# Designs tried in a protein design chat: VHH binders against LysM domain-containing GPI-anchored protein 3 (LYM3). Part 7

Target 1, 370 residues: LysM domain-containing GPI-anchored protein 3 (LYM3), of Arabidopsis thaliana (Mouse-ear cress) (q6npn4)
Amino acid sequence: KSTIEPCSSKDTCNSLLGYTLYTDLKVTEVASLFQVDPVSMLLSNSIDISYPDVENHVLPAKLFLKIPITCSCVDGIRKSLSTHYKTRTSDTLGSIADSVYGGLVSPEQIQVANSETDLSVLDVGTKLVIPLPCACFNGTDESLPALYLSYVVRGIDTMAGIAKRFSTSVTDLTNVNAMGAPDINPGDILAVPLLACSSNFPKYATDYGLIIPNGSYALTAGHCVQCSCVLGSRSMYCEPASISVSCSSMRCRNSNFMLGNITSQQSSSGCKLTTCSYNGFASGTILTTLSMSLQPRCPGPQQLAPLIAPPDNVPKELMYLPSPSPSPSPEFDDIAGGGSSIAAVPAASPGGATVSSSNSIPGNPANGPG

## First folded at step 21 (VHH; from u4 with D106E)

Design w5
Fold by ESMFold2, fold request of step 24:
Structure w5 (fold): chain B 370 residues (1-370), chain A 121 residues (1-121)
Amino acid sequence: as target 1 above (370 residues)
Amino acid sequence: QVQLQESGGGLVQPGGSLRLSCAASGFTFSSYAMYWVRQAPEKGLEWVSTISYSGGDTYYDDSVKGRFTVSRDNAKNTLYLQMNSLKPEDAAQYYCAKPRVYWNPEWLDVRGQGTQVTVSS
């Protein structure tokens, strides 16, 4: 099976952070902690955005959210540096790392990322870069598309429980994380491969490589296009976003079909299906493709990933990836704490370059037998 | 709870040898790749070596390649670094580490006091 490989370029990918709220927070407050679009965050968690004033809705403490981020390559290491935090009264690097960011970062990593700032005493109002761990799907394998979630291990978690919760396998989890056995430590961070819908946009599209986890949504094309990935699907369904403003044409060329239109015509030889589909965003233009195919049966109505109301309480088996979970489930009755105050950074060679041997990789390559 | 105890350092002459040990407890040692890092006086941490969870794959910084050998005994929960042909540049406090972010070597747990290696005549 596939492993997470070291990066060698400045390319980016879509990724997810698993975040558990440390206190009650508004949607906008959670989004501001990660500098992510609040509407995109809600859609990544299948939360219905049609509710009035949804961005000011208060989300409960202990809620688990998937935070959509862009994952970069920095000195051969996949991480995100786009998150910033403005310090508050009584903050410490420890409280920022372990509480505010739910253990997704260590105090030492914050210090390294902010080495030009004297952090021996934190002044209130100081802006800090918060480096966050992420991973990219490597398309060199012909495996099904995967989107990686950075998951902070909780005290009661098991690999089997995590695999069930996120609809993956213990084997995939151990291989992706280069582990010899499925034994995990609370507060450590595990990469979780999520089944996803992939795109086939031209390379020059600004959203080239768009990938959406099963059961969720994404916004693209400057919020003009909303794409859905139904559970079990490998292809996305895209339509005009309900919040779109000032968008280029979404009509398929030489037709009256608008993006997302699907029509079918039953015949004795099968079903003629005409589709106006999304083909990426380039130079301010929404690209569309009109296609016609013949299928044995006409499909039923277009299915969309189900949406849930913005939560007021931590729901059982809601706001998490679609997976079977027993009731009661230990997974959401507990909060995964870091336990570790530091994650040591190997001594970097001068200039912050990747390791000199280029053979240093996280864990062990898991491509081998066993 | 994670505990790493380094030992085996000491004073040697240039060209000498030492074998470092790292006793691990508080986690499942055999599940994780392990790392050796070092810190010279007035310098930051420097990566030295990595060994896979099984011991089947080893990696070294170019400055120590061919002179140092990393190994592990999963039955004893112990990591080793055999250091041969020691140079004055190798003098440092040596630490072992486990990963905190399982796929990313930049997030390592350095929990022990380390063991001092001094190379002088």
Scores: ipSAE 0.456, ipTM 0.747, lowest interface PAE 1.6, mean pLDDT 79
Fold by ESMFold2, look of step 21:
Structure w5 (fold): chain B 370 residues (1-370), chain A 121 residues (1-121)
Amino acid sequence: as target 1 above (370 residues)
Amino acid sequence: QVQLQESGGGLVQPGGSLRLSCAASGFTFSSYAMYWVRQAPEKGLEWVSTISYSGGDTYYDDSVKGRFTVSRDNAKNTLYLQMNSLKPEDAAQYYCAKPRVYWNPEWLDVRGQGTQVTVSS
């Protein structure tokens, strides 16, 4: 069996699943579908966790979420086997695959992953392993930190629209997915590299390899430390988490600086910058690093993405509107995945947004010139 | 809608040859690697061959290497499998497939009815 991402059985990474809710679900119910920490899930989507009882908040159908997942290697194939589902009344393998998991898996893949169980009769309460596709690509894209999203292509999608939505390029999407041209089909799954902040924690840290999508947040160190990926800089910023109740010391040694403190002092010689940074979690201890530097000018305040309220309906920023009738695109250049704008045949979009909001905003035209 | 139509199967004696075709429509054929898989009675799907989107790279299961040749004509949206020196164990329903998960070939679309290859003497 061949793959485009070779791997070994001990090789894991962090990854994301692009998940669209098939019905209204509590935060805890979505988290339970993927065996993920509910507050980590919310923070991966920049949803404010300081709201009372946020874990019982009901998220609306059609909301798109990035679900953090561990991407493993099974028999040389990148996939996750950590997701489990307990069957409910009227479930079929088809409805589980296409509705509950949003097309991230097929019924055939569920059968193969559960070969020890007789699935010809799908009783209520049957526990199924749900195999899910994921990618690592060494946590990089074009030598920059990246975290990979498994994205189910919708009928209204174009490669250009996806590239714009996730702040990447048609050329990069085509290359990452080993495609000859940027033509996509609804229901297929695309690996999308997301800009990210990586960590340089020591290999013995339990959160070694922590990586956070740009403009989002993560919890680590047993919910004691909240880290964010600073907008536009790829710098990770970590501070004590607001929900922590009891944690090891977050003071940088031989100083009065606490984790997350950044101080500056302007002088005639420049700016003296002192930073207490997070350096990983090991054996129950929060590791910190104190650094001091001189810079010509004092930097401004950190620019973090705003946290949003837990949504009651699909946020306008996440809505994708049907494109107008597709324009004819230029013929593809013979040069695949490179050069100036590569034209693609845009997919015809079905009508209407699937969300319950009154704000349907038309999308941009598909594809740039090739 | 992705459509794959296999043809060219039939009855052949051991040592004989067949050429399978797969007509593709509903997607940009030249953008994708393509796969041949087969299914014998009471067995699961077995990978046979892979060809890159340009046709520049080809791969084969060990049981068919040296006997089967995969090729494609991107101008005609057609995938081919030349099968030589056929053995009784090659008898199966043959399908062409498009990747569903673009970077992971374990998730393939097998959408056609397939074409039956029977080897009998």
Scores: ipSAE 0.447, ipTM 0.730, lowest interface PAE 1.7, mean pLDDT 80
Fold by ESMFold2, fold request of step 24:
Structure w5 (fold): chain B 370 residues (1-370), chain A 121 residues (1-121)
Amino acid sequence: as target 1 above (370 residues)
Amino acid sequence: QVQLQESGGGLVQPGGSLRLSCAASGFTFSSYAMYWVRQAPEKGLEWVSTISYSGGDTYYDDSVKGRFTVSRDNAKNTLYLQMNSLKPEDAAQYYCAKPRVYWNPEWLDVRGQGTQVTVSS
């Protein structure tokens, strides 16, 4: 209808919700609120999943998390309808909207989405659809891959503070949201573009269209493969995941190279670089590509954002930690054209990634396209 | 707190005209696109028109194109809807709205009482 992001009823894409915990919750409890994979949610926030029993870790009230979701299109309007909530004792539509879901939805929107249920008396155990706002904008910002975060404006926020926190600019935020000035109101919801790495997997891969915010991680291939978006270069790097699951072979054919292995050899003719890269998940098989190339000089260590321990307290400045272990970098980045959400893999970056970009090309105005 | 106050409704004959106003306060009016929606008795809310934050772009539901004109005065924090060639199917309670989700018009702040438009012969 009249949105700044045109879409059709069959069109889905990847997006992020900015969620603030209203109380202490286990990882599984937060994931259950949004029907998302708990370990994928943790990696979307750069939380180390190698800790024992990490899914039962208690996350503190007021922690901010990026929740990876699939963004649907309903009658030409981007929103998520996949979230369901079963009411508990003492719930009201107000408490569900403002507390449980952190202001991502209003009580009125819950009523509209559940119009076939009598909500005048809210019985315990009532299953509600929770409509959640999301945006994709063809997975791009300034002609680069991007993943969009739905951010609930807090009373202490400024546009400049939000831009700094998410490594974007006031100009880009204003343009993406089609605002006349960078004046924001508490409780409103702002689309925040996070620069990202896009995959170039074949269309038949189940994770086709995988997109990962810069400095962030995602799980794919049935939890077998962990991919990250390398700082600075924004290239995608994938390796075997750190959790124990049964996985198909991750060896590049006709070689002793395993997925994620990168070797380099400096010589007078340049750097000979050999990589075993991830090429998608199809028919139960982890696809790999062995590549050899000659570069002018050998690349330095790959810069991945450090993983953090599962938080016990609300972090203020935690994202300034050095990288824990450099991984060899893939030498060639791809930027996928056109928006695609066929690989409904959660994507997120932890808050506080130190990547800045200024917007020299405006995004679509808010409420421009019909 | 967002406050929106609609006015200018009334009774007109078919083919008549009305001009609706929406006085806004509690937010930076000139930063936001604004919307007109309407609700006929026992029906749901129907989108009518949209105007960009500057007033430079306007959009209309097909049923009102060419008959209705949305405009705004950012100095007065006021949104207008000029309705010409009114038809019986235009009879409804009219509301103005501000976006709550800045990029998605379904998520609108409708806070006013609305203003009734009645079209009768």
Scores: ipSAE 0.478, ipTM 0.735, lowest interface PAE 1.4, mean pLDDT 80

Design w5
Fold by OpenDDE, fold request of step 24:
Structure w5 (fold): chain B 370 residues (1-370), chain A 121 residues (1-121)
Amino acid sequence: as target 1 above (370 residues)
Amino acid sequence: QVQLQESGGGLVQPGGSLRLSCAASGFTFSSYAMYWVRQAPEKGLEWVSTISYSGGDTYYDDSVKGRFTVSRDNAKNTLYLQMNSLKPEDAAQYYCAKPRVYWNPEWLDVRGQGTQVTVSS
């Protein structure tokens, strides 16, 4: 089977699903549909997890979420087979595929994935494997760290609109998806690259290779540490998680600095910057590094993506990606181009020139021997 | 609306040849890789061939390699499958498919009604 993303069976990556809620659902219910950590799901969407009872918060219908998943390689093709769905009353393969999973999967694919089970009659409580699309592309886009979102195209979507929404370009979308032109149809699933920051954690850390999309948060070190990308930078910033309980020490060794603490002191010689940074998780221990630097000027506070309250309503602004206002057709002012009869200056005939010659040069033979 | 219409199937003797056609409409045909798949009685859907959007790259299942040739005419919005040296095991309903997932060839639920190929002595 030919794919634009060949893979080997041992190769996994972090990926994202674009998911639109078909009904009002609790955070835990949505997370359960994809078998993901509800807190991780919320943070992927920059939702503040410090809110009391946030896991029981009801998310509104039509809300779009980025669902973090693990992408696998099955028979040389990227996909996820880790999601299971327990059938409910009145479920059909069609309703499961089109409504519950928002078109991320087809009824036929569900049948194939569950070929050992007779699905002619769906009994309540049947556990179904749900194959889901995902892509890795080696965790990069144009040689920069990236995670890929599988996005189901809607009838109102345009390639330009999608590109704008996810801070990429039409060209990039077209190339990533190996398309001949930026034409999409409702129901298509696009791989959307999301620019990300990557960790520099040591290889022995359990969270080695952590990648976070811009504007998202991630938990690591057993939910003790929260990380995100610094705005306008490719740097990762980590701090104690708001929900941190029973965590190892987060203090930088031989200092009074805690993880995430940054101090700056401006002097005539420059800005002395001291930072206690996260350096991965190993053997149940949070690793920290104290760094000191001298810069010409003190940087402003590190800007992170804002955390938002758990949404009760779908913001109207997110529903209406403005159809690009039809650029007013430039009124082709019929500039009645006055037909000034520029006289056909006669194309002069120029002439035939000829010549000639010759030369020869011949030579050299060289012989060599044996 | 995306529409695919397969034609050219029929009854042929072993060793014979058929040429299948697929007429595409309702989408920009030249933008997409296209697929041929087949389903034999009591068997699942089987991948047969893929052709890139430009036609520059072609891929085949090992079972049909050297016997089948996929091609396309983007100006006519038509996909073709030349089938030579047909075997009884090639008998199936053949479908033209547009990929729904651009990077994954398993999301081929956008298909026509198919055309029947029968191989019998």
Scores: ipSAE 0.866, ipTM 0.948, lowest interface PAE 0.6, mean pLDDT 89
Fold by ESMFold2, fold request of step 24:
Structure w5 (fold): chain B 370 residues (1-370), chain A 121 residues (1-121)
Amino acid sequence: as target 1 above (370 residues)
Amino acid sequence: QVQLQESGGGLVQPGGSLRLSCAASGFTFSSYAMYWVRQAPEKGLEWVSTISYSGGDTYYDDSVKGRFTVSRDNAKNTLYLQMNSLKPEDAAQYYCAKPRVYWNPEWLDVRGQGTQVTVSS
């Protein structure tokens, strides 16, 4: 069996790229390489953004970062084409692919994506599309939410070591990647399922389908709302962002409750819990939901994912672990790194019913009308 | 190190048949889906066929469906392409390929030196 992720041009998801810095770079410089919001990038790695001038902080070479991207569908293939690179002195397609983008793309893929440009002479200032691999799978289901990391296999890696590092299993990794055995090759790219918190926003919300990896944060609603995904959780906690911008109302209607407010009242009949929750961003409006419930016990204080100071160096003991995202031990045997992984690729594969619909792309599944 | 060696190409007349082989080494062949691609002179790579790691699922480009059959022998680390009813437009250098992005067929840049198929008209 092979797993080819069927997709249409309408459907998108949040995804992550595993990026290792090839040199010291400012936060803004890394974000510029991927055309992503520098504050959102820091929060995806649990880096505390409250430090002064954090966007100009210099991140060290060899730091591993998870880069948050939107994963689109292009010609029936899941990939990102939002990344552009302007060539500099002494660049080659090889150095751009292998160093600047950490092996997330090959020189041949850059050439294919830029076939309308003569790349035999790589002039300074040439703007290149950088195609980057990503995956959605059906991982936004709130019952089994998963977010996928595109991971470049290193020479030291084993499948078991990767599974342990990212709190997943060898079985999940082989299934997601349509492999018959857990043997990997350096330089290849592996999809790694990460446990995540999902949302149930209405389909008309601009942040519909928001999903956040365990142990991290996301920024949404135009920097107005910051959502946290605590390790082991499948639901997110959202509150007003720590960055002050002009924002629409965050008050739950018919109440004095602000977004993120939780009150509880212990009694003999249980705990009366009142919450003001985030329900998406639509038409410039921050949507909120006020809810009241009775539960057996009052929950303790709302826990937030731990934050880490912006790193100045790469500790040797954490070279293959995300430095800004510490995790507790996994709930499954053979998983370390403090997260839980229960995400799995559905057993169904594209199967013998799939027929290629493209003459220009290898392995596309067949699609019927409908 | 990954090594792929294609063989079985040659000159055939239109309507003829050829059987291509791809000997694989340097990786666990039975772990991966495998691909056939082809390249005509002055053209880019064209995907021909895909076979799942077990051989249980096969996929073909519309231009070859019904004429070509992909198969594999995981015990011999060998991939095959049976090409029947060959047409002049099938003339190309044929390559077998291993996926680099394990779940995505677009990234098939790990391939052998190829074997030439020529169809005289």
Scores: ipSAE 0.528, ipTM 0.785, lowest interface PAE 1.2, mean pLDDT 80

## First folded at step 22 (VHH; from u4 with Y53W)

Design x1
Fold by OpenDDE, look of step 22:
Structure x1 (fold): chain B 370 residues (1-370), chain A 121 residues (1-121)
Amino acid sequence: as target 1 above (370 residues)
Amino acid sequence: QVQLQESGGGLVQPGGSLRLSCAASGFTFSSYAMYWVRQAPEKGLEWVSTISWSGGDTYYDDSVKGRFTVSRDNAKNTLYLQMNSLKPEDAAQYYCAKPRVYWNPDWLDVRGQGTQVTVSS
């Protein structure tokens, strides 16, 4: 079978599903539909996990969520087969595909994925494998770190609208999906590249290859460390997770700095920065690195995406998930310091000495013949 | 509404030829790669061929490679499948399909009614 993303059976990656709730559901119920960690799901959507009883919070119908999934390779084709659905009263393959999973899968695909089971009659409590679309593209878009979201096109969607919503371009969307033109139809599933931060953790770290879309959060190190992709940046910032109970030491060695601590001191020579950074998780230990740097100017505060309370209604902002446009960096008003026109004393035109030197060296001729 | 209508199927002898057509409407045909798939009795859906939106790239299942040729006319919104040297194993209902997911050929649920190809001596 032809695909624009060939893969090998051992290759997996992180991916996202764009999912719209078909009904009011608890956070845990939504997470269960996809067999994902509810906390991870919330953080993928920048929802505050410190909110009391957040796992039991009822999310409203029509809410759009980014669902973190593992993308696999099956017979050379990228797809996820890790999701299982337990059938309920009155379920049909159609209702499961179109409503419960919002068109991410077709009834036929469900049937094929469950070929060993007689699905002519759906009994309540039957476990179904739900194949889901996903893409990896080697974790890059235009040679930059990217995570791909599978997005089901709705009747109201335009390519331009989708591009804007996810802070990409129409051209990029068209190319990524190998389309001849930016014309889409309802029911199409687009791969949407999301700008992301890629970790530089060592290969022996269990969270090697951590990638976080811009403006989102992720938990790592057994829910001890919360990482964020800084808005408008490719830089990952990690700090102790708010829900952490029992974690290994998060102190930088030979220092009083804790993970996520940043100090800056402006001096005449520049800004001295000291940072205790996360460097992965290995053998049950949180790895940290203390770094010191001298920069010309002290950086401003890190622009992390704000954590939001679990929504009770579909916020207009979430309906139109504009990736938080990087707030324009405050135009540092160039305080046009009144550069006093120090009268550049007219540097005297030193006299162009003429040195003439002649030397002639000669023309030798040589002939050779044959 | 997306509509696909297959035609050109029929009864042929082994070694014979058929040309299938698929008329597309309700979407921008030239924007999409298109697929041919087939389903034989008591068998699952099988991928046959893919053609890129421009027609510049074509792909075939190994079972039909060298015998089948996919083409398209974007001006006519029509997809074609030339089938030569037909074998009894090629007997199936043939469908043209618009992909929902380009990078995954399993998402081909948008199809026409199909056209029947029978290969018999």
Scores: ipSAE 0.836, ipTM 0.934, lowest interface PAE 0.6, mean pLDDT 88
Fold by ESMFold2, look of step 23:
Structure x1 (fold): chain B 370 residues (1-370), chain A 121 residues (1-121)
Amino acid sequence: as target 1 above (370 residues)
Amino acid sequence: QVQLQESGGGLVQPGGSLRLSCAASGFTFSSYAMYWVRQAPEKGLEWVSTISWSGGDTYYDDSVKGRFTVSRDNAKNTLYLQMNSLKPEDAAQYYCAKPRVYWNPDWLDVRGQGTQVTVSS
């Protein structure tokens, strides 16, 4: 039912970019393309970070990743973010757009974003602004929370296949994208609503508005807290992260309960459940809430979203199917936001679109789910 | 492959009228909002008008409102722009466009050569 609404303020919010690797790349190299935290990127895709030297792991070409980014509100709509790219030997605007960034940008959009640079001559080491499309809900919205993925349509995709892959519906996809029918064109970019777990942290928390797509994890509180969103859940479960960092106390005040502790006590009235929950991160302090409830029956062990080993190859099963979903989604990360386009609704200024050489599915990368 | 072919431009005197057409192929025309943009000499692309996928909603830049009318015929895969009371500042190469990023109207596909509108005495 929920749709992309025009934002009613200048707030930013979480979003995802669907990225297909054009070649084998280290985790850190992918993260650098988007200026995101490498371990948060891995957890956003349900990749287990407990493996040794995981940031230097080589991810295979054709792997699909969800890249966590911050989406800016400009002129009442959510439009874009910007990252930076230094040109390398043999780069062209076409190869940067279609290969390096997986079709998330066009050569024309790069030209517009870098209008004061003569791009007809691309020297090695030229610093380019790369605009990337994104969308999200306004943080003041009342509707069911969703996190939006910018998905580059592949030649083998159907709307039904995409809906199944990302656990949504053809109706929601068409409504979110303001389409009259569920017909998609390869190389175009579709907003995909993902089911998500939301938070209710106080507004002063630095991770206020944290949202985690179903089947994935987020890392927050300076890497101290790891939160999971189980498939079908709307509420996240948070516990101390498995990585070694310096952290403030994770004990619920006035108790022996640690963050993530859930205890149950069977009685004649049902199950007394005690939970120490994460309540946001403020000024270096991990906030916690102790709660007690009575339920008819004691629940089984706390479920977590499944983790996968860092992939060495794209799974063959997923290479031939637009569904099921290849990877879970990410933690909020502090990618430099800053869409430079300013346009009212309707578009009062030309948004772009000069003659482009690309007329097909984005060059080189096939979208092969992991 | 998305193809957009503009026609109907020409030389007209101030106060005159032209009707532009845009023939679309290679995509499901009736699924998309469509746009008219223009490029004057030495200028960037400027938005002129928008029409919703059904044709039920139309939008115009302030400089053309009341003078231009956008319409579409989804059965013929054709977009139109009726331009009345033309002024010298309307002279430009006119292009039709569809969205590339379905929810973001600033990212448009312009595939045609455009059609030239010249306004002179």
Scores: ipSAE 0.491, ipTM 0.754, lowest interface PAE 1.2, mean pLDDT 79

